# VH-VL binders against Small ribosomal subunit protein mS42, part 38

Target 1, 220 residues: Small ribosomal subunit protein mS42, of Schizosaccharomyces pombe (o74379)
Amino acid sequence: MSFQQRFARALDVGYKNFLSKDAVRNIFAYDNHLRGLVQKECKIHQTPYRVPSDLMVQSASDPARANLFNYSSQLVNHDFFFSGLISPERPSADADLGAINLKPGIDASFGSFGELKSQMVDVGNSVFGDGWLWLVYSPEKSLFSLLCTYNASNAFLWGTGFPKFRTNAIVPLLCVNLWQYAYLDDYGLNGKKMYITKWWDMINWTVVNNRFQATRIESL
Key: E = the ipSAE of ESMFold2; O = the ipSAE of OpenDDE; V2 = 0.75 times the mean of E and O plus 0.25 times the DockQ between their complexes.

## First folded at step 19 (VH-VL; framework fv_lacutamab)

Design u8 (from o4 with heavy chain T102S; at its last look DockQ between E and O 0.87; V2 from the best seeds 0.84)
Fold by OpenDDE, look of step 19:
Structure u8 (fold): chain C 220 residues (1-220), chain A 120 residues (1-120), chain B 107 residues (1-107)
Amino acid sequence: as target 1 above (220 residues)
Amino acid sequence: QIQLVQSGSELKKPGASVKVSCKASGYTFTSYYMHWVRQAPGQGLEWIGWINTNTGNPTYAEDFKGRFVFSLDTSVSTAYLQISSLKAEDTAVYFCARDFRSSYGAFDIWGQGTTVTVSS
Amino acid sequence: DIQMTQSPSFLSASVGDRVTITCRASQSISSYLAWYQQKPGQPPKLLIYAASSLQSGVPDRFSGSGSGTDYTLTISSLQAEDVAVYYCQQSYRTPYTFGGGTKVEIK
């Protein structure tokens, strides 16, 4: 299923109390544009077209394929971001069910969900330039933490143990898009904080929990 | 129907113990934190703590540490509050309440309350 | 601990009146605030969560607003059945704490 197919409803109605349909359409237009660019880069580098995640990994740490990496990585980030959101209509509270399994770790790491929210809002708002803010989990440390990446970089690079980033393996759980195009339509130049604040309410904690649990299983 | 049903009223002497039960029905018991709140006669609401219904791990407000103990019997979807060494000041209605949104901590379902009276 | 200051403690209004109850936290609670209605002999009933989200089944005459430290519960048109004590509650950080309550009566 294509990205647009997966989130087709968002194109029609947007995300209630978060992103207008016009904002979503603009973001998705950009996504489509990136996909086109990925294809072009694949041709340039005589690389068979693959899913963005594969292309991202393959082009990582290769200065000659920097564009391919950036475009593919951004597509991965987009997918991860939107996949972590509740449905556009916000039909049920089921999305919060996953939070119960996360709460002990969140409490231990940040003090509370409230404190986590505050930190993500503050940190995200303080980020200058384009980037992403991530909630990540360290299986080794059994701790949650925040990670900020700039431009099209993502937390997945850290989890895969890329030599350039010799950090403990981390698992991305959620992210918020801090690129200006993500929030300018609905929130304006000074609306970043409000954007992140509204985003918080759109988090699908069930999805987050699934990601969290998947990592734990793999670690066993 | 989603509901919490608590045990009946208790009359105890100072120094005694009481165990209040809260039976959940109509939903998955282990998917929601259970909170305990008390209300002294004519007074406001006071949060006692919560218990993770999945792990059984309790968290108490500082004022309630020691004499107040949360426990579970998940086989019957029941949470318990035990108060030991009861004092007159423990006289209150005790409520269990489901946290329907663990990410925000709001209580959508409440037990009917259990009146605990401590009197010499 | 986060202290919740609720005002007024008592409010008397007429049916149809717009009623406003305020709750101030001793620190920012990032909209981690709920409003409850409690009638005599009954447990509290959730009205609003996350500062402004209306609980299912609650009449839309109830609304919540606010951010940071200051929050408001509004009843756009007070009804006879709205006679109760209202509480705000923060869940930003443990221990969770409640406001002192507002008793709402009809004139």
Scores: ipSAE 0.868, ipTM 0.937, lowest interface PAE 0.5, mean pLDDT 93
Fold by ESMFold2, look of step 19:
Structure u8 (fold): chain C 220 residues (1-220), chain A 120 residues (1-120), chain B 107 residues (1-107)
Amino acid sequence: as target 1 above (220 residues)
Amino acid sequence: QIQLVQSGSELKKPGASVKVSCKASGYTFTSYYMHWVRQAPGQGLEWIGWINTNTGNPTYAEDFKGRFVFSLDTSVSTAYLQISSLKAEDTAVYFCARDFRSSYGAFDIWGQGTTVTVSS
Amino acid sequence: DIQMTQSPSFLSASVGDRVTITCRASQSISSYLAWYQQKPGQPPKLLIYAASSLQSGVPDRFSGSGSGTDYTLTISSLQAEDVAVYYCQQSYRTPYTFGGGTKVEIK
């Protein structure tokens, strides 16, 4: 089903205490614009049109297709971001059920969920410009950590390098959109700290845990 | 109905031991940390520690390390607090409490409390 | 350890009054704060978690606010059944700690 279809309720009512419906609609309008740009880039490079995640992977090792990568990566990031939020259709209690499985690792990596929140707010607020803040897991280290990526860069391909794809050592679990278009409408230029703070309360820890558990299955 | 039912009041002499039980019902016991909190007569609330109900790993506040031991029997959804070498200052109501929001650490369900009285 | 300082320790007000209880942490706790109501002979009852989130089944005359080190519990219109001792609790880091309590009575 389409990106807008999957988030129809959020487009209708927004995310209470986080993003107004108008802010959500503006972000989704930009998402739709990027989809048009992806189509144009596919024509320019004679690349068969595919889902954004395929286009992102295919263009990552090709500097000549940097625009295709940037647009497709941003679409993938939008999907990951919104898919990690508590749905307006479901209560927050269901969304926290997965946090119990994450707690030993979060405590080991950051001290506590509270300390993780403080670090994400501080690091995210310190980003000057546009980008993304990620919670990632390293199977090799058995630890969680934070990663900043700038512009349309992402954690899905971090460390894979150009011109070829290689197995990376991190798995993204959660992200927050730090581009100004995400928070300017509701929070203003000086409201980035409050935006990240309000975002924290919207995290669907069950989704984050499902992403974490999927990495453990693949590691077996 | 989500419920925590604790064992009955205890009257003990200094140097004795006590074991308080906390039986959970109405939810998946291993999905939520169990905490222990005490309240001395006429006093406020004091956190003793928690136990990870899935792994059995406890954490204690510093003042409670040594004589206070948490344990579990997951087959009957029960947590235990054992206090050895009881002192008069251990006289309190002891509560078990479920942490329902692991991402925030808040106690939504409490046992009814077990009064432990230590006197000569 | 994070000390939680609660004020006032005692409060007497009339039915219908707006009452405010404050809780100050010795360091920032990033809204990792809960409020509890305790009546005599009963366990504490959760009112607010995450500083401002109202627990299910709690009347909406209760609200929580604050950030950083300073937090408040507000009862918009005090009712007779609100006579109790109120506690704040931080969960930012172990050991979890409670405020000293605020006893609320009706004049």
Scores: ipSAE 0.793, ipTM 0.907, lowest interface PAE 1.0, mean pLDDT 90
ESMFold2 (binder alone), look of step 19: mean pLDDT 94; pTM 0.961

Design u9 (from o4 with heavy chain T102I; at its last look DockQ between E and O 0.83; V2 from the best seeds 0.86)
Fold by OpenDDE, look of step 19:
Structure u9 (fold): chain C 220 residues (1-220), chain A 120 residues (1-120), chain B 107 residues (1-107)
Amino acid sequence: as target 1 above (220 residues)
Amino acid sequence: QIQLVQSGSELKKPGASVKVSCKASGYTFTSYYMHWVRQAPGQGLEWIGWINTNTGNPTYAEDFKGRFVFSLDTSVSTAYLQISSLKAEDTAVYFCARDFRISYGAFDIWGQGTTVTVSS
Amino acid sequence: DIQMTQSPSFLSASVGDRVTITCRASQSISSYLAWYQQKPGQPPKLLIYAASSLQSGVPDRFSGSGSGTDYTLTISSLQAEDVAVYYCQQSYRTPYTFGGGTKVEIK
C-alpha cells in the first residue's frame, strides 16, 4: 500500500485538533515531490528505483548520492511520522492501549509520560532549523531517550550501525517532524511549540509499543 | 458493561489487616493500570498508588509504602489492596480506578468504593 | 510533590449560571490534569482529561481549559443535577495529587 493510500483519510479530513486537511495536503504534496526527486536521482545514478528505505541505506555513505539519501530519508521519516499517528477517526483512548508496556521504561527514563511530553515539547521547540525529534530505545541500556536529527537525517542510521555512528544500537519508536512546512500552515512561525504539543495527543502508543516489542523480540 | 466491583465494607480493630478486592469486568483487565484512591470521611481524594496489571508491578505514594500492598489475580480480573497494621487514620472509603489513558493518567471507571472503618 | 490548589472551596449559583472552578498546580503539569465530579455516596466521575478533553457521555456544558500551572473547569449552564463536589487531579508526576475539591450547590 502506498503512502498516499495508507493515509488517504487524512487527506480528506486532516487530523482533528492537530493538522488541517490543507496542511496535510501540502505535506503530502511535498512528499510526492520528493518521490519524484528520488526517481530522478535514481536515473542519474543508474540505480534501480526501490523503496525509499532501501535507497536511503544504499546512499547514506556516498557523498555523491547525497540528494538521493536526503530525499529518500525524508520519505522514510514522513512515513514513520504519519504511521505513528492515530487515525483521524480513532478515539484517543484507543491510542493508549499499548502504553501499559511502555510506561515502566518511560517512567524509568524520563520520570513520567508527562515529563516525557514536557521534554519533547521543550527540546523540539528549542531545535533551530529543520529536523526531526525522535524517541528511541536502547536495548542494551534498556532505556528510552530523545534524539534530534537535522534536515533529512534519521534515527534509523544509528540503529544499523553505520560506521560513522559508533553508538549503541537504538530503535526509533516515534518522531515528530520539525520542518517548518510541517506546522507553518496551521500554527505559523511561532507555533512550533503548540504544534508539538498537539502532536503529542495524536501519538498512537499502540504503534509505538509494537515497535518497542518488535525490538525486544529480535534481541532475544 | 465495563465496571469495577469492590468488596464490601470492613470493620477492623487497630493492628488488624484488611484486604479489599476490586473485580473488573467488561474489558481487558491486563491492558489498563489500576489505581487506588482513598477518601477519609468528609475529606478529599488521596492517591495511594497504582499497579501494572500486566506485570504486577506496584507503585506506591511515599506515605503509603510499607503497610499498603497491591496485588493481582489476573485469572479473575481482580486487583487487591491489603492494609496491614491498621490505624484509626486508615478509616476511609477506598476506591479502585481504571486508568483508561495511561499516557495521561485519567481514571474513567471507578469501583463503588469500600468503606474501611478502624475502631477500637 | 505537586500541590494542587483548587478554588473556590465552595460556590453557590443558580440554575443556568456559568460556573468556573480553578485549579493551580505548584509547577507546570503540561495539561496532565483531569476533572472529576463526585456526588454523595458515589465514586468520582471523570469529566475532563488532558485538561480539555471531554469524557465520553459527559454533557458538553462541561469544558476544561488551561495550560502550564493554571486550569479551569467551566459549566456553561449549571443544572440541578450538577450539584456535587468537583476535584482536579494532576498526573504529570507521581504521586498523583488531587485538589481540595469544590462543593457546588444550587441557590
Scores: ipSAE 0.907, ipTM 0.961, lowest interface PAE 0.4, mean pLDDT 94
Fold by ESMFold2, look of step 19:
Structure u9 (fold): chain C 220 residues (1-220), chain A 120 residues (1-120), chain B 107 residues (1-107)
Amino acid sequence: as target 1 above (220 residues)
Amino acid sequence: QIQLVQSGSELKKPGASVKVSCKASGYTFTSYYMHWVRQAPGQGLEWIGWINTNTGNPTYAEDFKGRFVFSLDTSVSTAYLQISSLKAEDTAVYFCARDFRISYGAFDIWGQGTTVTVSS
Amino acid sequence: DIQMTQSPSFLSASVGDRVTITCRASQSISSYLAWYQQKPGQPPKLLIYAASSLQSGVPDRFSGSGSGTDYTLTISSLQAEDVAVYYCQQSYRTPYTFGGGTKVEIK
């Protein structure tokens, strides 16, 4: 299914208590614009069009294709961000299913889920400029940590290797969009702290656990 | 549908021990932390600790370390609280409670409570 | 340990009144706060989790608000069946702690 089809309900009603439908529609309009820019960059560099994650990887070390990297990386980041959110209209308690698997590591790394929230709000609010805040996992250290990336940079390629072929890789589990276009409409220029605070309640911990379990299988 | 059923009330003398059971039904037992909370007569609620029902690893509030022991029998979806060397001040209703939102720490289902009375 | 101070300890109100109960934490708990109702001879019943999220099956006359250290449970229109003791509980850090309780009666 296309990105917009997968999030049709969010485009229709937004995310209650987090993002209005107008804010969601604006982000998705920007996402669509970036998809057009990716197509133009592929034509310019005679690169066959592929899914954004492949284009991101192929262009990561090539300064001549920096635009292709930035556009494709941002598309990957958008997908990861929205895929990690609870669907609009809060359904059942399924969003915490599997959180029992995360709690020992989160407690060891941050003290508690509550302390992780405090850290994400404080760190995210202290980021000056545009970027992304990530919760990442180190299979080698068996620890979670926070990572900030600048602009369209991402945690998927942090440290130059893919997590799949190295056991000491940092593996992203969730992210929050800190670009001003994500929060300006609903929260204003000075509302980043409140935006991150409201985002916390929208995290789908089932998705985070699924991402965590996939990492554990690959690294073990 | 979802319920926690605890064992019956106990009358004990000081120095004895007691084992309270908490049988879960209607949900996947190993997916949710189990907590123990007590309430002395006419008083408020006091958190004793939790047990990770998937690993069996317990955590106790500091005042309860030593004499209070949590355990599980996952084959029958049952959590246990054992209290040794009972004292008169252990007289209370003991509740088990399910933490349904582990990311928040909120108790949506409680057992009916087990009254433990410690009297000479 | 995080101390939870609940006020008032006791209140008496008429059916239809708006009732507010406050809970103050000794440090910020980032909305990691639940509210429970306990009727005589019964276990506590969850009303609100995450400071403001209404538990399934709880009437919408109950609401929670607050952030940081200061939290409020509101009953918009008190009903006869709301006679109970109400407790707040923080889950920000172990040991989890409860407020001292607020006994609500109909006058």
Scores: ipSAE 0.824, ipTM 0.925, lowest interface PAE 0.8, mean pLDDT 90
ESMFold2 (binder alone), look of step 19: mean pLDDT 94; pTM 0.958

